# VH-VL binders against o66814, part 26

Target 1, 203 residues: o66814
Amino acid sequence: SDYLLRAESLFSQLKDANAKEETPYLYGKVKGYYEAIKLYAVEYKEDRIKTLFTLMSKNTKKAVRGAYTEREPLTELITFEPRVYFEEYCDGIMDECFYEKHYEKEKFIELVDYFSLKRRVEFLRNHEGKYCAPFDFGMAEALFNAVSLELMQEKPDEKVLIALREKLEPILVMAEEKLRYAMKKELPCYRNRLSEHIGYWKP
Short names: E, the ipSAE of ESMFold2; O, the ipSAE of ESMFold2 at other seeds; V2, 0.75 times the mean of E and O plus 0.25 times the DockQ between their complexes.

## First folded at step 9 (VH-VL; framework fv_patecibart)

Design z6 (at its last look DockQ between E and O 0.78; V2 from the best seeds 0.00; counts 0 for: pae E 6.7 > 2)
Fold by ESMFold2, look of step 9:
Structure z6 (fold): chain C 203 residues (1-203), chain A 123 residues (1-123), chain B 107 residues (1-107)
Amino acid sequence: as target 1 above (203 residues)
Amino acid sequence: QVTLKESGPTLVKPTQTLTLTCTFSGFSLSTFGMGVAWIRQPPGKALEWLAEIYWDDEEDYYPALKNRLTITKDTSKNQVVLTMTNMDPVDTATYYCARIEGYYDSSGPFDYWGQGTLVTVSS
Amino acid sequence: EIVLTQSPDFQSVTPKEKVTITCRASQSIGTYIHWYQQKPDQYPKLLIKYASESISGVPSRFSGSGSGTDFTLTINSLEAEDAATYYCQQSYSWPYTFGQGTKVEIK
């Protein structure tokens, strides 16, 4: 397909810029979007591929530019914000009412454990994941964005959600383990960020 | 139908600041993937890309001119504004705004162009 | 910065004959090449995108081909209204650049 040919051109740009070494977070993010596109290409869902390819291309441009300028910014985090509904349930025998909180698309949210994924990605993003586990964090962030975008669809595809979650989980675990180790051992990726903004961990 | 039109001064003195406005219709810069670019063409010479701005407020500049250029947008007015400081006679050119084709790429071809405005920088 | 070199700079061609314009990139750019037509005192018009993809409203006599570093624009049967300057443009990597142009005239 034309999208896969265009994607290969993007990886050629990344290789020319040595982005895997120079901008590993953005390189991982591009690769994560590519993996999501491949899942959608099997199902021939062109409109969903369009959005993911635009994000892939945008992050490629930033990775190439960042490699030449020695700057690697955090890029988009896409979160699904479901509407909340409250339902009243009354026990006719006990004459007592309860209010239950429900979410739109609740079964899909539960299928991928979305709120847990969101908290885990946000933790990495807020705690030096970009510096201590750049490739894995970038890739996990892109796959998480793909999950969010699918949940935003009017009718989310369960098969795609499961496939995305299966891709995402091992990468997310690896990023978390790298960060936890860096924090425990106070590696330079973690300690140097603290010293730049807050002062040293132990005065 | 998609249209773009450039407006602004046609004569500028050296060292002055040029401000050009691109007013467009038939699309919105709020639409995912959409962008607008500024391109110039000195008389008898090739086209030269200057700057662009996208739906998500990302902006890019030709590196050698970055410190002289500012691109901004007002999506509610369908306008994009280019400001270029410290004008010099070598900046004499026709200035075009153009739409960047979106959806499949963060930057793509320029599928619709304005008519252009000739800006002369004369000492 | 990616340099695009067009060949030839100028062609004078008899109506109904084939015109071929070459664009060579200083590095591989995949299929991220686009072609424009600019008539005297007019703004450029997009003819072909992504090396070979057609544009609505552009006559079918215009076609493009190539990938990597070598690209061609072909006008299979030249019409009088096709007299213009043609530019290639890459969107592969910023800064985005144009070729120097190829002027096509009716002989």
Scores: ipSAE 0.068, ipTM 0.644, lowest interface PAE 6.7, mean pLDDT 87
Fold by ESMFold2 at other seeds, look of step 9:
Structure z6 (fold): chain C 203 residues (1-203), chain A 123 residues (1-123), chain B 107 residues (1-107)
Amino acid sequence: as target 1 above (203 residues)
Amino acid sequence: QVTLKESGPTLVKPTQTLTLTCTFSGFSLSTFGMGVAWIRQPPGKALEWLAEIYWDDEEDYYPALKNRLTITKDTSKNQVVLTMTNMDPVDTATYYCARIEGYYDSSGPFDYWGQGTLVTVSS
Amino acid sequence: EIVLTQSPDFQSVTPKEKVTITCRASQSIGTYIHWYQQKPDQYPKLLIKYASESISGVPSRFSGSGSGTDFTLTINSLEAEDAATYYCQQSYSWPYTFGQGTKVEIK
């Protein structure tokens, strides 16, 4: 099938709804999935393209509806949960044993610095990244989800992981810088969210 | 082999609540991208989409009927249930459940259909 | 809400002839249109998805085309078993809607 042609139809829907302005987090997320799909298209990995396109389409649906209803929810965060195991090493001279903790797919986890990426994305998600850096955060979240999905594969592709990380890092940095600036300057995106639960709100 | 089947009452009185169950096999709503929809067809008339529910618990309703419809699922039983309140003779129709093709898009098309069940609403 | 208007409402067609059914959307919907066949007393059957994509098990005489607002279902050589009502359906925007149907009979 022609996933890139179908993606053009999704961007037409987003444009018609003014989603870039009305639902910038979801718009960024759709864009991030599109960037991941383009990476996979170079490698001709059709099954992975199908999964990413489904996520892209679902987030487009939510962006369009959100633009018309003034509602923009956080959507999926996909995390890879590696199995942990312990390897025993014994010193025959000292008659002493010790255990080392290992993760499945450890070399791929290290290749992209996965646990660091996870903490950084979760920080943005829990600290107003959606409001202070919506486009960059959404895009970073989608690319992070693509990394997680690749790590979940039976045999992850190192070239794809490297390419995803290279696209993700500058976007994630931009989102982090925007959030840090908003926190330091106490911009409305950050300040107003903190006061909403006490009924003190002005748009 | 994908199959769906509708079950429930075939005759209801005006103002009563209709509850229909879709039981399916050959796929699971725990599978990424999967969804099930309810569509009805009044005798001799065109098809009308009513509601749908997805693997991730999202649900959608036809807006004019939203206050009368509830869709739920039980993934462990491979069942989807439609409840429609305040039935009226104009709601007389064959009710279908159908699988939403999900691997590419979560909003349609409907690739497998149940046989349908005729529900008559009469005084 | 997107309205789909099919043409014609009814056709009586000589066997082995070409049948053309059109569906016009009230706004651009890209290629997000699907075609169904419904024979008397049967459930609908998906024929074509996303304007022109084929479905396994559907005879090759069925084809679809179009994008934007104008879509066509074509039956290249009508068989007796193709006598049915045909519906288009859009999945571009909620609420999802069907055309009014086109009934095809054998002369």
Scores: ipSAE 0.112, ipTM 0.669, lowest interface PAE 6.1, mean pLDDT 87
ESMFold2 (binder alone), look of step 9: mean pLDDT 91; pTM 0.932

## First folded at step 10 (VH-VL; framework fv_patecibart)

Design A1 (at its last look DockQ between E and O 0.78; V2 from the best seeds 0.00; counts 0 for: pae E 5.3 > 2)
Fold by ESMFold2, look of step 10:
Structure A1 (fold): chain C 203 residues (1-203), chain A 123 residues (1-123), chain B 107 residues (1-107)
Amino acid sequence: as target 1 above (203 residues)
Amino acid sequence: QVTLKESGPTLVKPTQTLTLTCTFSGFSLSTFGMGVAWIRQPPGKALEWLAHIYWDDEEDYYPALENRLTITKDTSKNQVVLTMTNMDPVDTATYYCARIEGYYDSSGPFDYWGQGTLVTVSS
Amino acid sequence: EIVLTQSPDFQSVTPKEKVTITCRASRSIGTYIHWYQQKPDQYPKLLIKYASESISGVPSRFSGSGSGTDFTLTINSLEAEDAATYYCQQSYSWPYTFGQGTKVEIK
């Protein structure tokens, strides 16, 4: 109930600034954090709710400033970087040695297919996702950040990870489809931004 | 236990650049949610927020002054630095640094303040 | 930018009486208002956060209320040490702003 009252204030700020139209990427990111918070509220995970609300409120302030200044920067991408180690398996009779790569929290990484999610979000982030699918990309990025933060917990909650993944997947698909369509049709969101990748100078 | 202290010149000539350092202890800007702000108060007048910087390097400035202000941090030294260019007598004020406790809501209050340093701008 | 207007600008009050200071925001700011006390020649101290939340170490005679555009700081029974200037401050939206202050003196 406490986060609901605070969230209403944040959404009022966004509405006052016309952020849905002026800063759709950041608006989507705020919405994504709110969806993650609601998933945690089902489990009464107050600590995680507060952490995600900090990010939600920060992105709200950036959206409002961006609406005033017509500037909408990319904001935080939070990635979980698991430790990697190798186990050696040797057959002394056959004199064969094999190495298996292992990750900390491997069970949870596999549960959400984390490396695939990371690759997909990074692709959108690096290839005009902000311009061609701003709302869906922003929302997906926030939900991905929530997945990363949960994986960083000492003991990740499997139920929450599954719920986050289930929310994230259709949004990622929509963002990816919008970007692919924009590339195929050479829409202004994609075509006009190509000049930024080759600079002012054409040799 | 949480303390902040402002340091820098107390007398500045018009057009010069002011550099103020906030040195703090009892918390770190590497801690999630933490921020430091600069606030000034002209003699006999109200408080005016100038800038802030957070643990994640996000920084914001008062819009009318953003072309004159730069805020930076050095987390290893527990320091935040404010620079303000092209000083004018109207900028004479006590300058404070203050902590923002932004866990839960990054829009939190200024919960701990430094003692302040009076900066006088005169020719 | 959000303007905070405090009332009154100045108040001279008999000890032990109730003091009421108001802060009006130029638009709705939910409960994103904080109150500070600044004694002469001192730095400001946080009294109340988020309109009504108490601060550890602040005397219980200080309380806050309100939401939306109208907020109140109340000193239930004024003590001599409460002579100070009081400021409200909003953190609802950038840029953050303070009220003009309310000076409270002992009669």
Scores: ipSAE 0.265, ipTM 0.701, lowest interface PAE 5.3, mean pLDDT 88
Fold by ESMFold2 at other seeds, look of step 10:
Structure A1 (fold): chain C 203 residues (1-203), chain A 123 residues (1-123), chain B 107 residues (1-107)
Amino acid sequence: as target 1 above (203 residues)
Amino acid sequence: QVTLKESGPTLVKPTQTLTLTCTFSGFSLSTFGMGVAWIRQPPGKALEWLAHIYWDDEEDYYPALENRLTITKDTSKNQVVLTMTNMDPVDTATYYCARIEGYYDSSGPFDYWGQGTLVTVSS
Amino acid sequence: EIVLTQSPDFQSVTPKEKVTITCRASRSIGTYIHWYQQKPDQYPKLLIKYASESISGVPSRFSGSGSGTDFTLTINSLEAEDAATYYCQQSYSWPYTFGQGTKVEIK
């Protein structure tokens, strides 16, 4: 349980900096990585825990600095870019051939509906999700990054992918609902989207 | 097999810009978690962290020197470059580059150091 | 900025005796303390990471302990080659800082 002691130190830093209030997007992202780490811990995937902890610790440093400097940048978005290939078959006349499009790891992509997840996270990222639903968007982005990293594995783990998707979906829905509400009501977080004086959305 | 080596001028005049190059082998800055830092040590004094840069292009600087420092990397050449403007005699120090092993925790220690290069700032 | 204060600044120690060096942080830093040895005219070498984690190739006589604000580096039986200056360094928060150093000499 080595990651537990290290995580306590990171959360102590976040608490000391009041990061939940000052840098809610990055705070959410740290929490999202921690939730992913806990899922991997039940599967005894130590190398994956360490990889995710690297990202968790990096975002903690940015949250703490951001809280003290009143700046909160967007951080990493990790996308799996599957290779596309075509299966050729020729039927009938010799110069008549057809192609069927396929993706690398298509089975796993379909298992989590990856392209839909990617579009939804990118939409939040490009449309004031950081300002209108910072905590939920940050957490969803981290969990999405964990999905991407799992799909990048030589042999993706189906149980982990399902668990990550199940954790991600309700959080992503909440972020989307908050953003759409802010758009409909023209809340300051959305209306002031071109200015740094825009406030974060709160219920 | 990890080695780092500092290179650059050993004597600069006040107000000049110092450029130091760290050339390393046995690791790459394309590797997830890796970083390189610059640390200096004035003669007979304690160590002072100056700047670092990570595999993902994240860079940080000692706040009081932020306007004078620039750190860059060339991953294909296994090099990290530190530029420090407006040198002053108080900046006379041995300058080290060191690896940050940031896998697992990006706040990792400086686990491998170069031999250092003494830079003297004098009229 | 987190200030690290080492104690003592200087120690002259008889061979085979125990050496204790303390490092006190100006605020709680968990276990984000690392220890380095710098022999005369040499570059620093990492001895202990994260307060107490051992480093491959470092003699077992070196150990570290502590958490929060108070940290200790211990050399259980001093050897002549251990004459050096020892630094603690925190990586808890930006900017990273070093202690002022503790010089250990052989009597």
Scores: ipSAE 0.386, ipTM 0.753, lowest interface PAE 3.8, mean pLDDT 88
ESMFold2 (binder alone), look of step 10: mean pLDDT 92; pTM 0.942

Design A2 (at its last look DockQ between E and O 0.92; V2 from the best seeds 0.00; counts 0 for: pae E 3.2 > 2)
Fold by ESMFold2, look of step 10:
Structure A2 (fold): chain C 203 residues (1-203), chain A 123 residues (1-123), chain B 107 residues (1-107)
Amino acid sequence: as target 1 above (203 residues)
Amino acid sequence: QVTLKESGPTLVKPTQTLTLTCTFSGFSLSTFGMGVAWIRQPPGKALEWLAHIYWDDDEDYYPALENRLTITKDTSKNQVVLTMTNMDPVDTATYYCARIEGYYDSSGPFDYWGQGTLVTVSS
Amino acid sequence: EIVLTQSPDFQSVTPKEKVTITCRASQSIGTYIHWYQQKPDQYPKLLIKYASESISGVPSRFSGSGSGTDFTLTINSLEAEDAATYYCQQSYSWPYTFGQGTKVEIK
């Protein structure tokens, strides 16, 4: 309940700065963190709520400052890097051994299709998602960060992971569709940034 | 026990660059949510926030001074450094460093302060 | 930038009496206001955070209230050691700002 009053203050701050229009990527990111916090509030996981709120409040500050200074940087991308190990399986008496690849927390990685999510978010991040689908990309990035943070826990909560993935997927699809449309139609958000993206269009 | 201490020159000439170091203990800027700010107070006048830096390298500056200010950190030494260029007599003030209580809400208060160091700018 | 205006600039108060200091923001800032005490030749000390949240080690005679634009710091029964200058500070939005201060003396 305390986070609700604090969130109201943050959203008032964003409204005062017109952040929805001026810094839509960061505004979307704040909204994404808020959605993740609400999922954790159902389970009353206070430490996770506070951690996510720290990120929410930091992105709010950056959005407000960015709106006043016309500056909207990309902010944190939090990725879970699972350790990889191999289990040896040998057949026979010679060196015909096979190695089975395993990931730390493999069950949870598979539960949310984490590597697919990671590739999709990184694609948007590296290919003008901030400019062509700022709100949806920002929101998806925050929800992805929440997934990563949960996977980093010693014992990830399966129900929370499922809920986060269910929230994330439609938003990520929308961001991807907006970017693909912008690429196909050569919209200014993509076309005007093409030389920066590939680095040689205007030598 | 959280402590902060400012160090640097107490007298600088106009146009010189001021470098102040905040050395702290009892917390680390590698800790999620932690930040350090610089605040100054001209003699007999109100407090003025100058800059801050957080554990994640996020940094902000007072707008009118941002072209003169640089804040950096060295987490391994528990230090935050403020550099202010082109000093002028109007910049004469006591300079404080302070910790930002930024866990849960990064817009937290300045909960621990250093003792301050008076910097006088005169020819 | 958000201007914080404190009232009064100065108070001379009889011991054990109630002290009230107000801080008015130039726009709504929710509860993102903090109060500090600064004794002569000393560094500021945090008294109240987020308008009304208490700080460990601060005497209970100090309390804060308000939201939006109008905030109040109250010292319920003034002690001699409370003679100081008091500042409000907002952390609602960049740039962060302080009030001009209120000096409280023992009459």
Scores: ipSAE 0.463, ipTM 0.779, lowest interface PAE 3.1, mean pLDDT 89
Fold by ESMFold2 at other seeds, look of step 12:
Structure A2 (fold): chain C 203 residues (1-203), chain A 123 residues (1-123), chain B 107 residues (1-107)
Amino acid sequence: as target 1 above (203 residues)
Amino acid sequence: QVTLKESGPTLVKPTQTLTLTCTFSGFSLSTFGMGVAWIRQPPGKALEWLAHIYWDDDEDYYPALENRLTITKDTSKNQVVLTMTNMDPVDTATYYCARIEGYYDSSGPFDYWGQGTLVTVSS
Amino acid sequence: EIVLTQSPDFQSVTPKEKVTITCRASQSIGTYIHWYQQKPDQYPKLLIKYASESISGVPSRFSGSGSGTDFTLTINSLEAEDAATYYCQQSYSWPYTFGQGTKVEIK
């Protein structure tokens, strides 16, 4: 329970800075990392806990600094980029050859539907999720990062991947629903930031 | 073996810009969790944190000096550079670079220090 | 900004005796305090991290304790080489700060 004492200190820092209100995206991201850490703690995976705690700690510092300076940037998105392999299959009777595309760790990628998760998180990230659903988006982004980091392990843990996916899905859905509603109703979070975002893209 | 070494001018005139380089070995700023900080110590006085930069390009500065400080890194050369503008005699101090071991908790201590370089600001 | 106040500012101690240095934070900082030793004309050396965690290569006579606002560095049997200035430093919150230092010398 060493991580519990350290997490308590981080949440005290967030409380002192009123980060939940001032930097809700980063606050959500801290919470998401904490949820992932708790899953790893049940499985006694100390090195993975420490990796995620590093990210939790960094996002806490960014949230505190952001709350005091009234700025809240997007932070890390961690994506697993699997190697692609091709396997040849030839039908000797038909004298016909096919090349089948495979990904490294394909079993684990399919287990969590990784490419779909990646697209959904990237959509929120690129379309004002930070402003229209900050807490849920931040939390989902952290849990997605935990999925990516697990897939990067030499031997990914299936039970952990399933547990992360189960926590991630409802939060991701909530963020997506809030964003879609904001887009449809042209809420200030979407409408105001769309104008600002377009200006940034254009010279 | 982790080592850090500060280099740069030891004498600058008031209003000039100071540029200090920290060259280190035994670790890399591309390593997850690693950071480097600059700390100064005026003669006979306490230590003062100035700035830091982490593996993830996160940088921060002592607020009162923020407009005078810039920290950058060159991961391929294992170097971190501090630039401080508009130097004044009160900035006379020994300047240290130090490693931050930020794995597990990014709020880690300064676990390895350079020998320091005395910078005197005088006309 | 979190202010760290050390006590005493100066201490002259007979060899083999116990040295106690305190550091008081202006607000609760959990265990996010670190202790450094700086011998004359040398760079600081980390002694204790996170209030009480030991550092490899640091003699076992150095120990730390405390949580919240009150922290203590203890040298349980002073050696001649321990004559130095000792600093506490907090990493709880930006900006990071040091105590004013405690100078320990041999009587």
Scores: ipSAE 0.566, ipTM 0.812, lowest interface PAE 2.4, mean pLDDT 90
ESMFold2 (binder alone), look of step 10: mean pLDDT 92; pTM 0.936
ESMFold2 at other seeds, look of step 10: ipSAE 0.513; ipTM 0.795
ESMFold2, look of step 12: ipSAE 0.462; ipTM 0.776
ESMFold2 (binder alone), look of step 12: mean pLDDT 92; pTM 0.940

Design A3 (at its last look DockQ between E and O 0.59; V2 from the best seeds 0.00; counts 0 for: pae O 9.0 > 2)
Fold by ESMFold2, look of step 10:
Structure A3 (fold): chain C 203 residues (1-203), chain A 123 residues (1-123), chain B 107 residues (1-107)
Amino acid sequence: as target 1 above (203 residues)
Amino acid sequence: QVTLKESGPTLVKPTQTLTLTCTFSGFSLSTFGMGVAWIRQPPGKALEWLAHIYWDDEEDYYPALENRLTITKDTSKNQVVLTMTNMDPVDTATYYCARIEGYYDSSGPFDYWGQGTLVTVSS
Amino acid sequence: EIVLTQSPDFQSVTPKEKVTITCRASQSIGTYIHWYQQKPDQYPKLLIKYASESISGVPSRFSGSGSGTDFTLTINSLEAEDAATYYCQQSYDWPYTFGQGTKVEIK
């Protein structure tokens, strides 16, 4: 209930600034963090809620300022960088050793297919996702950040990871579909950088 | 436990550059959500926010002064530095640094303040 | 820029009396207002955050209320040590701004 009252104030700020129209990527990101917070609220995990709310409130301020200044920057992308370790086995008879590569939290990484999610979000981020699918990309990015933050916990919560993944997938697909359509049709959101090229002469 | 202290020159001449250092203890600016702000108060007048910087290096400035202000942090020294160029007698004020407790909401209040340092700008 | 207007500018009050200070914002700011006490020759001290939330170590006689554009700070049963200037401050929108202050003296 406390986060609901605070969230209402943040959404009022966004409405006052017309952020949904002026800064749709950041608006989507705020919405994505709010959806993640609601998933954590079912489990009554206050510290995790507060962490995500900090990010929500910072992106709200960026959206409001961006609407005022007509600028919309990309904001944080949070990636979990798992430690790699090797299990060593040495054959005493042949005096040779070999190593098997492992990731920390390998079970949880597999549970959400983390490396695939990371590649998909990075693709959108690097290929005009902010311009061609701003709302869906922003929301997907925030939910991905929530996945990364959960994987960074000492003991990740499997139920939360599953819930985040289930929420993230359809939004990520929608962003990807919008971007692919824009690329195929050469929509202004994608094409504008290409139209700035100096033409070439053919003899 | 939480303390902040301003240091720097107390007298500067017009057009000189002012550099103020906020040294703090009892918290770290690397801690998620934390920020430090600079606020000034001309003698007998209201408080005026100047700039702030957060744990994630995001910084903001009072718009009319942003071309004159630079805020930086040194995490290893628990310090935040404000630089203000082209000082003018109108800039005579007590300068405070204060902590922003932004863990739950980055728009949090200034919950701990330094004692302030009076900076006088005159020939 | 959001302007905060406090009322009154000055108040001389008999000990144990109730003090009310108002702060009016030039636009709706939700509950994003904070109250500070500044005693003579001292730095400001946070009293109330987010319009009405209490601060540990602040006497319970201090309370805040309001939402939108109209906010109040109430001191129930004024003590001699409460003689100070009181400021409201908004963190709703950039730049952050303070009210002009309300000076409270003991009559």
Scores: ipSAE 0.221, ipTM 0.699, lowest interface PAE 5.3, mean pLDDT 88
Fold by ESMFold2 at other seeds, look of step 10:
Structure A3 (fold): chain C 203 residues (1-203), chain A 123 residues (1-123), chain B 107 residues (1-107)
Amino acid sequence: as target 1 above (203 residues)
Amino acid sequence: QVTLKESGPTLVKPTQTLTLTCTFSGFSLSTFGMGVAWIRQPPGKALEWLAHIYWDDEEDYYPALENRLTITKDTSKNQVVLTMTNMDPVDTATYYCARIEGYYDSSGPFDYWGQGTLVTVSS
Amino acid sequence: EIVLTQSPDFQSVTPKEKVTITCRASQSIGTYIHWYQQKPDQYPKLLIKYASESISGVPSRFSGSGSGTDFTLTINSLEAEDAATYYCQQSYDWPYTFGQGTKVEIK
């Protein structure tokens, strides 16, 4: 509860700086971390809450600074890099050996479809998602970071992973639809970024 | 056990550059969210925050002094270094380094402090 | 720059009596206020974080309260060892500032 109260006070800073309008990507990212903190608060996982609050606070300070300086950088993307190993087995009849590829924490990776989430977030990040769907992309990125951090735990919590995935999916879909629309219609957020070196304009 | 200790010259002449080193143990600036700050206290006066640096190299300075201050870190040695140029007698103070509490949350609270080092600036 | 104004600047208090120190911020800072105790020739020690959160090893007679612009540090029953200067500090916004201090002495 103390972290939830402190998280609410961060939104006062964001409001004072008009961050929702001036730095919508970072505002969305702060909101995404807040939603993740609320999920962890149901399970009373204070250590995980502390980590997420640190990220939330860091992005809040960047949003406020960015609103006053008219600059909005991309911030952290946290990816879980599972160890890969191979299990060898041999056919005693054919005197032949085979290898099968396995991942660390394979069942948790499959539970949230992690590699698909990673590709989708990276696609948005590399293809103007920040400019064409800033709020939804920022929020999706924070929730994805929370998934990665949970997978990095020695013992990932299945209930939290499911809850994070269920929150993340509709937000990712919205960001992807906004980007696809911008690409099809060649909106300024997409077209002008491709021509950034020559000139600059905001949507 | 978390400890911090300041080291450097105790006497500096006006216009010279002060270099202070904070050596710490019990935590690392390679650890996500960790930060260290420098705070000074002129004799008989209040505490004054100077600068901080975080694990991800993010750094901030007190605005009136930012052109005179540089903060750097060496994570392999568990050290943070403060450099302050063009010293003046008004900069005479005890200089502290301190750990910023918990995972990244601006500068403060400061949960562990060094013992401090008095730096006198005298012609 | 956020200015923190402490009151009083000093006070002399009978042992076992209650001590109240206030800190007023020049703008709302939520609960991002922290309290330190500094004895002569010592480094400051953190007493209370985030307005009211306790610190391990700090006697329970120390407590904090407040939010927004007005904050209070309370020592419910003053001990001789509590004679010190007390500072509030905000971590709400850069540059991070301290109050001017309140000196507490035993009468």
Scores: ipSAE 0.013, ipTM 0.611, lowest interface PAE 9.0, mean pLDDT 87
ESMFold2 (binder alone), look of step 10: mean pLDDT 92; pTM 0.938

